# Ledger of designs, part 21: VH-VL binders against Protein LST7 (LST7)

Target 1, 242 residues: Protein LST7 (LST7), of Saccharomyces cerevisiae (p53237)
Amino acid sequence: MSSTVISLAHFCDKHGPRIISVTQSAEKGTLGEELLVPDYPTESYCESCLLQFPEESTRSMRCFIEDVPFITTQYSSIRYQLLNSIIKRAFSEETMIYDNMPFIFFDDLRGLNLVIGFKLYDENARGNERRYCFILTVDSRSHDDSMKMLSEHWNFIIGGFDKMIAYIKNIHKSEFLGKNKTVENNLETLNNNAFIGSYLRANKSKFGRNLVSLTDDKFLFVRIHKWNSFLLHTVMNENKLP
Key: E = the ipSAE of ESMFold2; O = the ipSAE of OpenDDE; V2 = 0.75 times the mean of E and O plus 0.25 times the DockQ between their complexes.

## First folded at step 5 (VH-VL; framework fv_anetumab)

Design a6 (from N18 with heavy chain S31D; at its last look DockQ between E and O 0.56; V2 from the best seeds 0.67)
Fold by OpenDDE, look of step 5:
Structure a6 (fold): chain C 242 residues (1-242), chain A 119 residues (1-119), chain B 111 residues (1-111)
Amino acid sequence: as target 1 above (242 residues)
Amino acid sequence: QVELVQSGAEVKKPGESLKISCKGSGYSFTDYWIGWVRQAPGKGLEWMGIIYPGDSDTRYSPSFQGQVTISADKSISTAYLQWSSLKASDTAMYYCARQPYEFGWFDPWGQGTLVTVSS
Amino acid sequence: DIALTQPASVSGSPGQSITISCTGTSSDVGTYNYVSWYQQHPGKAPKLMIYEVSKRPSGVSNRFSGSKSGNTASLTISGLQAEDEADYYCSSYTSSSTLVVFGGGTKLTVL
């Protein structure tokens, strides 16, 4: 059965492309326990890479929509390697735009992927920016079916991601401006320019920062989970892909 | 200017221990990976492993796991490659190189350290 | 594990364009977008020429370009010059084994 998942990924200054969170659905009527107990990844995480929930001990989140369980974890227990491959490709694309411009790619191995990138200004990051992307993955070998689904729900999906990204950007901006009013112009410039070249040129000491810290929203990943769950549920209910 | 400077050539006998160094300058040493690459005489490049000096996170190629030790001293911006017991087959040029992120590309490279192991 | 295959040697005359191929196994196509190319003159350290398939570092001549099609990455050198005579290595990350791998190298001779 083809499944649809939503991931949040970022380009870590230390690790490169990494997954921060994956939202998946389990079978209706189940608890989705298999998704709560992922295999331990061999890769290390830093502060920037971590999925953080309000309770520090919580590493996953689950909710139910119409008896369908939706689970968000740091990585997928089932599709870790696949998703890792997907995010590598996503961040390797020169055409990646961080202004909410959708990027779509498909292949037999990785299925259909919709990528929407965004950047956040951070003076503690290389190039003074942190790069993120949401990825909708349709794990199907059928390009036509996947594209059909995407087309049918395009406005809804894109609108959903736009809302999430806008929220993140807004709260980040508020937090940032609250601390650094003098660099407001830099934030605007970042939103307008997707120049990756500056990333590798930074030679000042930097450190990792979590999205929770960047936004000062302890519930950020809870919100993302809820949004992703809602998006997935809506898309899945209307189009059951084989 | 970003630069990596390696220690000088070494001539050793089998069974001896060795530690060679790679010193970085012109950049934040703790924020980039350092990789080690072996090149046997007349042969190609072989990736050995990498270290992140900021927290000493270290990764090895399976072929070199347990055969060498990679370490770093961030206080002096220096990475190390060491052997507890050298073999003749360890004769090679060893390069260190900067990596922007885990398993990324190499830039710049050190000048290399020639290690010769012979009876 | 992924292996990168390069031709052992290529040759060209001054002013010509030559291409060096780097072919990976299909087992890890997802990481092949992170192909890098290195130039090595005899007795010298390797130099980065191309990273992420097609990007040039600062200071590298625009005569060097990179591309990829399928599982094959290519380094193209246009306007071949005598100074281009060197060994060239491709490299790539492998997510499946969490390794960096190098190709076998290609000796470029300028005739």
Scores: ipSAE 0.655, ipTM 0.850, lowest interface PAE 0.9, mean pLDDT 86
Fold by ESMFold2, look of step 5:
Structure a6 (fold): chain C 242 residues (1-242), chain A 119 residues (1-119), chain B 111 residues (1-111)
Amino acid sequence: as target 1 above (242 residues)
Amino acid sequence: QVELVQSGAEVKKPGESLKISCKGSGYSFTDYWIGWVRQAPGKGLEWMGIIYPGDSDTRYSPSFQGQVTISADKSISTAYLQWSSLKASDTAMYYCARQPYEFGWFDPWGQGTLVTVSS
Amino acid sequence: DIALTQPASVSGSPGQSITISCTGTSSDVGTYNYVSWYQQHPGKAPKLMIYEVSKRPSGVSNRFSGSKSGNTASLTISGLQAEDEADYYCSSYTSSSTLVVFGGGTKLTVL
């Protein structure tokens, strides 16, 4: 099993930092069933925190790349405590300003972590924004070895995360503008557009929303799973890196 | 203005039950946690637990699990702290406070409810 | 049942700066930036002064500032005034089942 993991997390209005999904690999030639989580109740998960696949009862996804299984779940049964600690630290770092600029942190307990934060506009969220990050975690006590691996793959990893974030932002922007065109057209004819826009936003109710809803893309988490699996496979197979 | 207004002081005997209240106003009551904090006479602050009134999600400090009941009635924007059988050691000031997420800061605080338990 | 460590008391004269420390561990203050500070006058409810280590809520004087280094968070009060005389408590997220832990409190005396 690989020491490297990719997580997607957000800062939930109710819970604070919460993991949405985790992608991990298992040993080549196995089915990776040890990474599948037991069934769990979803009543304790809010809509914004939930990993959602196109089929409603599906809680995990698996694929194989060159006989290596990659599994995406809501949380890691093997690394649950570690990853929860990592996201609580990551969202509290001063450098987490959601500007697509990567940052890293390391300690003996949490390993080396590369973080890229981003945000999406949403009138139904506190402060009219939802805050997310992707995290690559190297679960190793050796700072020097972890940093060497990260340095060798730096451009590949940040480029991969940037592409996913850009995709999410672009389809969210398209969905938001499509739903709000009538409001924008009416505001163009008003003398006090800033005041009117603020008034309209102040009247919106607050509730959690899933990334699938924010993007209108039922396959979003399938795409994230496949992308994260590809990124992990490349990093773990260093001799195959182009 | 965001306010939390608590019920008045209570004088009780050991073994009696008690339910004190915390009423929120000036904000969306169901969208924030309400935490309860104990302060024994001359002592510091002690976190007891929290409730999210929107769905009644309730968490307790291990020191208070099974000792008190935290509840809410969202239809009247009110949270409650309740004892089924008071002890002399329950004598304290009890505060409610709003928290933005499950381990966030406390703002605002209620004015406090003094509970005195003596024979 | 781990508590954050604060000095029992601190004193200063009007116009001086004072600092109150709040020492935890790598399970709370040392790792996470979820520290807040509260002022409590006698017979009154606590009031939030600082959150997330260094942020001030609106209506709190800029004489109050917060910082952290290692396992220790600090509240600094500059231009000390008589009305600053109160008890001060820190709090932090902790990975324990309590979620939040308070310090023991510090009595500030303005001489």
Scores: ipSAE 0.762, ipTM 0.886, lowest interface PAE 0.9, mean pLDDT 86
ESMFold2 (binder alone), look of step 5: mean pLDDT 93; pTM 0.948

## First folded at step 6 (VH-VL; framework fv_anetumab)

Design b1 (from a5 with heavy chain S31D; at its last look DockQ between E and O 0.57; V2 from the best seeds 0.72)
Fold by ESMFold2, look of step 8:
Structure b1 (fold): chain C 242 residues (1-242), chain A 119 residues (1-119), chain B 111 residues (1-111)
Amino acid sequence: as target 1 above (242 residues)
Amino acid sequence: QVELVQSGAEVKKPGESLKISCKGSGYSFTDYWIGWVRQAPGKGLEWMGIIYPGDSDTRYSPSFQGQVTISADKSISTAYLQWSSLKASDTAMYYCARQPYEFGWFDPWGQGTLVTVSS
Amino acid sequence: DIALTQPASVSGSPGQSITISCTGTSSDVGTYNYVSWYQQHPGKAPKLMIYEVSKRPSGVSNRFSGSKSGNTASLTISGLQAEDEADYYCSSYTDSDTLVVFGGGTKLTVL
């Protein structure tokens, strides 16, 4: 198993920092079954915290790149406590201002972490925004060795996170503008003040929303899984992709 | 004006039951946690537990698990702290406070409810 | 038990700056920036003065500031005034089942 993982997390209005997904690898030539979480409870999850695949019964996703298994789940059975501590620290750092600028932190317990925070507009969220981050974690006791490895992949990792964040932001923005335009057109065709008032009140309600809902992309977490698997595979190899 | 208003002081005997209240106003009551904090006479602050009135999700500090019941009635924006059988050691000031997430800061605080348990 | 250590008391004269410390461990203050400070006058409820280490809520004087270094968070009151005489408590998220812990409190006396 690799010491490097990629997480997607958010700051939940109810819970504070929560992992949405983590992508990990197992040893080449294995099936990685120890990392699968095929049955875990979902009834206590809030909507905004949920990892949601297109098939509702799916709890984890696996792919193989050059016979290395990559698994994405909500919780890591191997690193659960570590990753929960990492996100609670990450969202509390002064440099977490959700400006797409990367930052890093290191300590002996949590290893080296590269974080890029971003936010999405959502009128159903506290403060009209939902806050997220992608985190690359190098679970290593050596600051110098971890930093050297990170520096060799810095541009690749940041570029990879930026590309996925840009994708998410663009499809969110497109769906938000399209949905609001359609609503306003429908309001123009409806000559009913009561309807307008009711709709506007409903849109101001606060409740959790999944990234799938915010982007209207039911395959979003499949894309994130595939992309994060690609990034991890590249970082694990001495031969960097161009 | 965000405000938490607690029920009045109580003087009780050991073994009696008690339910004290905390009414929130000026904000969306169901969208924030309500925490309960104990302060024994001349002592510091102790976190007892929290409730999220929107879904009744309730968490207790290990020291208070099974000792009290935290509940809420979201239809009247009110949270409760309840004992089924008071002990003299329950004598304390009890505060409710709003928390933005399950381990967030406390703001605002209720004015406190003094509970005195003696024979 | 209390996981955060505060001095039992501090004293200062009007106009001075004073600092109240709150020392934890790598399981709380040393790792996380979820530290808050509360002022409590006798017979009154606590009042939030600082949250997330250094942020002031609306209505709190800029004479109050917060900082953190290593395992220790600090509340600094500049231009000390008689009205600042009160008990001060820190709190922090902690890696435990308790989630939030308070310090033991510090009595500030304005001489």
Scores: ipSAE 0.773, ipTM 0.893, lowest interface PAE 0.8, mean pLDDT 86
Fold by OpenDDE, fold request of step 9:
Structure b1 (fold): chain C 242 residues (1-242), chain A 119 residues (1-119), chain B 111 residues (1-111)
Amino acid sequence: as target 1 above (242 residues)
Amino acid sequence: QVELVQSGAEVKKPGESLKISCKGSGYSFTDYWIGWVRQAPGKGLEWMGIIYPGDSDTRYSPSFQGQVTISADKSISTAYLQWSSLKASDTAMYYCARQPYEFGWFDPWGQGTLVTVSS
Amino acid sequence: DIALTQPASVSGSPGQSITISCTGTSSDVGTYNYVSWYQQHPGKAPKLMIYEVSKRPSGVSNRFSGSKSGNTASLTISGLQAEDEADYYCSSYTDSDTLVVFGGGTKLTVL
């Protein structure tokens, strides 16, 4: 089982930091069944936290790259506590800037984590923004090994996340402008501004919205799965000693 | 302005039931958590549990699990804390407070409800 | 019971600066920046003074500031005034089944 995973997380208005999706890899030649999650009612999830695939009955996505299984799920069945802890820490970091600036933290329990945050404007959210981050986690106690891997693949990893984030932002923008043509000039500014104190007072009722809804892309999480799988596969293969 | 108003002081005997209330105003009641905090006389603050009025999602501190019931009526923007059978050790000030998320900070606080349980 | 550790009491003279410490563990203060500080005057409800380690709510004096280093969060009150005399409590998120824990409280006396 690979020690490297990619998570998409957000700051839920209700729950705080929460995982939306986790992409993991299993051993070559296996089906990765241990990474699958049991069936669960999606109705029980907060709307904004929901991993949604085009097929409503689909709870996980699996693909194979060179006989290595990659699986994306709402949560990690085997790293549940770890990833939740990581996400909570990530969103609490002072260095968390939602301008695609990556930051890294490491500890003996949580391993090495690369975090890239981004924001999406949403008038139905507290503070009129949804906060997200991609996290690449190397679940290893070896800081040196993890950092070496990260350094060797830095541009590739960052480029991959930037591409995904850019895509999400672009389709969100398109969706937003489609509905609000008069606000075209302010969208970028709105997405980049931090609203201080927005959590203290709110008179207007807010609603949960997931990324599919925000982007009007039913295949968004399929795309994310594919990108994450590709990224993980590339990083894993290059670290294999001949 | 955002405000939480709690019910008045209670004087009870051991074994009696009690339900105290916390009413929110000035904000969307269903979009924030309500936490309950106990403060025994001359003692510190103790987290008891929380409820999300929007869907009645509730969590308890292990120390208070099964000892109290937290509920809410979103139609009247009110949260409740109740005991089925009070003990002398339940004598304390009880505060409700708003939380932005599940483990967020408390702001604002209610004025508190003093509960006195004595024979 | 998991509790954050605060000094029982601190004192200072008007105009001075004092610091109240809140010490936790790697399961709470040491890992996460979800630390809050509350002021409580006798017979009154607690009031939020600092949240998320260093953020100050509207209406709170800029004399109050928060910081964190390692497993210890700190509340600093500069330019002490008589009105600052109160009990102060820290709180933090924790990885335990208890989502939020409080410190034991610190009594601040203004001499």
Scores: ipSAE 0.891, ipTM 0.951, lowest interface PAE 0.5, mean pLDDT 91
ESMFold2, look of step 6: ipSAE 0.761; ipTM 0.885
ESMFold2 (binder alone), look of step 6: mean pLDDT 93; pTM 0.948
OpenDDE, look of step 6: ipSAE 0.775; ipTM 0.880
ESMFold2 (binder alone), look of step 8: mean pLDDT 93; pTM 0.948
OpenDDE, look of step 8: ipSAE 0.811; ipTM 0.897
ESMFold2, fold request of step 9: ipSAE 0.766, 0.753, 0.767; ipTM 0.883, 0.875, 0.883
ESMFold2 (binder alone), fold request of step 9: mean pLDDT 93, 93, 93; pTM 0.945, 0.946, 0.947
OpenDDE, fold request of step 9: ipSAE 0.848, 0.891; ipTM 0.922, 0.951
ESMFold2, look of step 9: ipSAE 0.754; ipTM 0.880
ESMFold2 (binder alone), look of step 9: mean pLDDT 93; pTM 0.948
OpenDDE, look of step 9: ipSAE 0.818; ipTM 0.907
ESMFold2, look of step 10: ipSAE 0.715; ipTM 0.869
ESMFold2 (binder alone), look of step 10: mean pLDDT 93; pTM 0.943
OpenDDE, look of step 10: ipSAE 0.788; ipTM 0.893
ESMFold2, look of step 12: ipSAE 0.765; ipTM 0.889
ESMFold2 (binder alone), look of step 12: mean pLDDT 93; pTM 0.947
OpenDDE, look of step 12: ipSAE 0.144; ipTM 0.722
ESMFold2, look of step 13: ipSAE 0.763; ipTM 0.888
ESMFold2 (binder alone), look of step 13: mean pLDDT 93; pTM 0.945
OpenDDE, look of step 13: ipSAE 0.788; ipTM 0.889

Design b2 (from a5 with heavy chain P100Y; at its last look DockQ between E and O 0.59; V2 from the best seeds 0.65)
Fold by ESMFold2, look of step 6:
Structure b2 (fold): chain C 242 residues (1-242), chain A 119 residues (1-119), chain B 111 residues (1-111)
Amino acid sequence: as target 1 above (242 residues)
Amino acid sequence: QVELVQSGAEVKKPGESLKISCKGSGYSFTSYWIGWVRQAPGKGLEWMGIIYPGDSDTRYSPSFQGQVTISADKSISTAYLQWSSLKASDTAMYYCARQYYEFGWFDPWGQGTLVTVSS
Amino acid sequence: DIALTQPASVSGSPGQSITISCTGTSSDVGTYNYVSWYQQHPGKAPKLMIYEVSKRPSGVSNRFSGSKSGNTASLTISGLQAEDEADYYCSSYTDSDTLVVFGGGTKLTVL
């Protein structure tokens, strides 16, 4: 079992902090089946909280890098309670200001955590924004060992998170601007857009939206899975660092 | 502008049923939780439970599970707190409040409904 | 169940600063920053004064401030006024099925 995991979480308008996905590795040469979650779909998650793969019934993604399995799921069957506590702490920290500035926290229960928050514009969300973070969690027996690993890979991990965040922001921006390109060409439509936006903000019912919907990219979570697997694999093997 | 208006005070006998109401206005009623809070005479505040009117997702404090029913009618922006058989110990002030997420802060609060149960 | 401990009463003179404490555990106040404070005048509904430890809603006087250290959150009222005489309750997220708990309340008396 890997002592290091990468999570994606958000602050849901209904639920507060919720984990969207967790990427973990299993032992080299195995299939990593102990990390998979049940296939049966459940209606327990709201739209904004859901890990959504292209096939609607799929609840886990697995890949192999140099015979090491990497698995991404909505929750870790082994670490669910721990990771929920971590994100509730992370989103409540004053240093979570969603400017891509990383911060860390550590305690004996939750281990060492490196957090980078970001946000996406969405008029369907309270405050017209949805808030997210990526978290690297090092669940090691030793604080010194955890800090050493983090120090040795600091720039790589932060750079990796920054690249994925930039990708997400760019395809979200492209989806938003693509939907509004005809609006930008019409003065009357711009006036109506301002009217509709103002009216909708004042009276709008708010509802959850999935990252897939916000980016119009049904493969988004596959891309996140592959990138996070690459990041984890690289920190496990120093000769793979770019 | 955002307002929660509760039904009027109630004087009841033990064993009677009761349903009190909390009507929200000035905001999207289906997009926030409504929480219920009890305050016995001269006592502190006790969280009873919450409902999300948009999908009727309902949660109870363990102390109140099975003691009351929380419900909502989103078509009239109204939440309810209901007893099937009142006890004298149910005498209290009952507040509804808008709750920002499932463990978020409460703002605004309704004016309260005093329920008095005595024979 | 998890309880937040507040002093039963606090008193102060007009113009003085006073602090009301709210002590929890590492399952709530010690780990998380989801503490709120409510003011309740007699016969009135509670009013939100502070949320997320130190944030002040619009329309609440800047004489009210919040902080925490370790397992203890604090509400500080500076420039105490007669109108501040009320009951004050803290609340917090907790790692439990209850999710939110209130403190026992503190009666503030302005002498």
Scores: ipSAE 0.764, ipTM 0.884, lowest interface PAE 0.9, mean pLDDT 85
Fold by OpenDDE, look of step 6:
Structure b2 (fold): chain C 242 residues (1-242), chain A 119 residues (1-119), chain B 111 residues (1-111)
Amino acid sequence: as target 1 above (242 residues)
Amino acid sequence: QVELVQSGAEVKKPGESLKISCKGSGYSFTSYWIGWVRQAPGKGLEWMGIIYPGDSDTRYSPSFQGQVTISADKSISTAYLQWSSLKASDTAMYYCARQYYEFGWFDPWGQGTLVTVSS
Amino acid sequence: DIALTQPASVSGSPGQSITISCTGTSSDVGTYNYVSWYQQHPGKAPKLMIYEVSKRPSGVSNRFSGSKSGNTASLTISGLQAEDEADYYCSSYTDSDTLVVFGGGTKLTVL
């Protein structure tokens, strides 16, 4: 079982910090069936929390790189509690993780976590913004080994996340500008500024909205899956952590 | 102004059922959680559970799971706390409060409903 | 029952500064910045004074401030006034099935 996981999380107006997707690797030569999640009622999920693939019936995505299975799911069936706690901690430090600034934290329970946050403008969200973060989790009790791995692959990892975030921001911007030409100047400002007091803005009814809708890219999560899989594979092949 | 108004004080006997209410106004009732908090006489605050009126998603404290039922009617912006069978130990002040997310802070609070259960 | 630890009582004279501590664990206060403080006068509903460790809601006096170190959150009231006499409760998110937990409360007496 891979000790490294990549998650996409967001701050839901209803639920608070929630996981949208988790990419995990299984043992080489296997199908990774243990990483698949059972069927779950999607009706109970907020729109903004939903992992959405091009095919509505698809709940997970799997690919193989050098006979290693990589699987993306809405949540981790085997690390559910751990990842949830990690996400909540990550967003508790939200003022420090926005604007693509890497944030690292470690503890004995949660292992080593690299968090990169970003936000997207959305008038249907509280505070007119959606908050997200990518998290690379090294589930290892060896802090030294984890840090070594992170240091050795720092540029690669950060570059990968930056590329993903940039892509998301760009397509979101294009979608937004296509619909609202008058707000071009405000969008850049919103995306670059720190989150200010969004919790207290309660005047309007807000609705959930998923990333596919925000970006108008039905293949967005497929892309994220591919990127994450590649990233994990690269990091794992060079450094096997216990 | 955001306000939560709770139903009036209740005096009941053990074994009786009870349903108290909390009506929200001045904000989008379906966009925030409503939490219930118990305070026994001379005691501290106890988190009981929460409900999201928009879809009736409900969460309970383990201590209150199965002991009470939390519900909501979004059409009238009202949340409810109910007992099927009251006990003397249920004597307390019960507060509803708006909660910002499933584990967030409470603001504002209702004025409270005093429930007295005595034989 | 899972509870945060507060002193039972604190006292101060008008104009003084007092601090109320709220001690939890790494499963709540120690890990997450989701600590809130409530003021409760006798016979009244609690009022939010601080949220997310140190943020103050609109309308709350700047005499109230919050901080956290390790597993302990603190509420500081500066320039103590008679009206500050009340019970104060801390709360925090927990990573257990109990999503929110309260402290035992602290009675503040203004001498």
Scores: ipSAE 0.564, ipTM 0.822, lowest interface PAE 1.0, mean pLDDT 88
ESMFold2 (binder alone), look of step 6: mean pLDDT 92; pTM 0.938

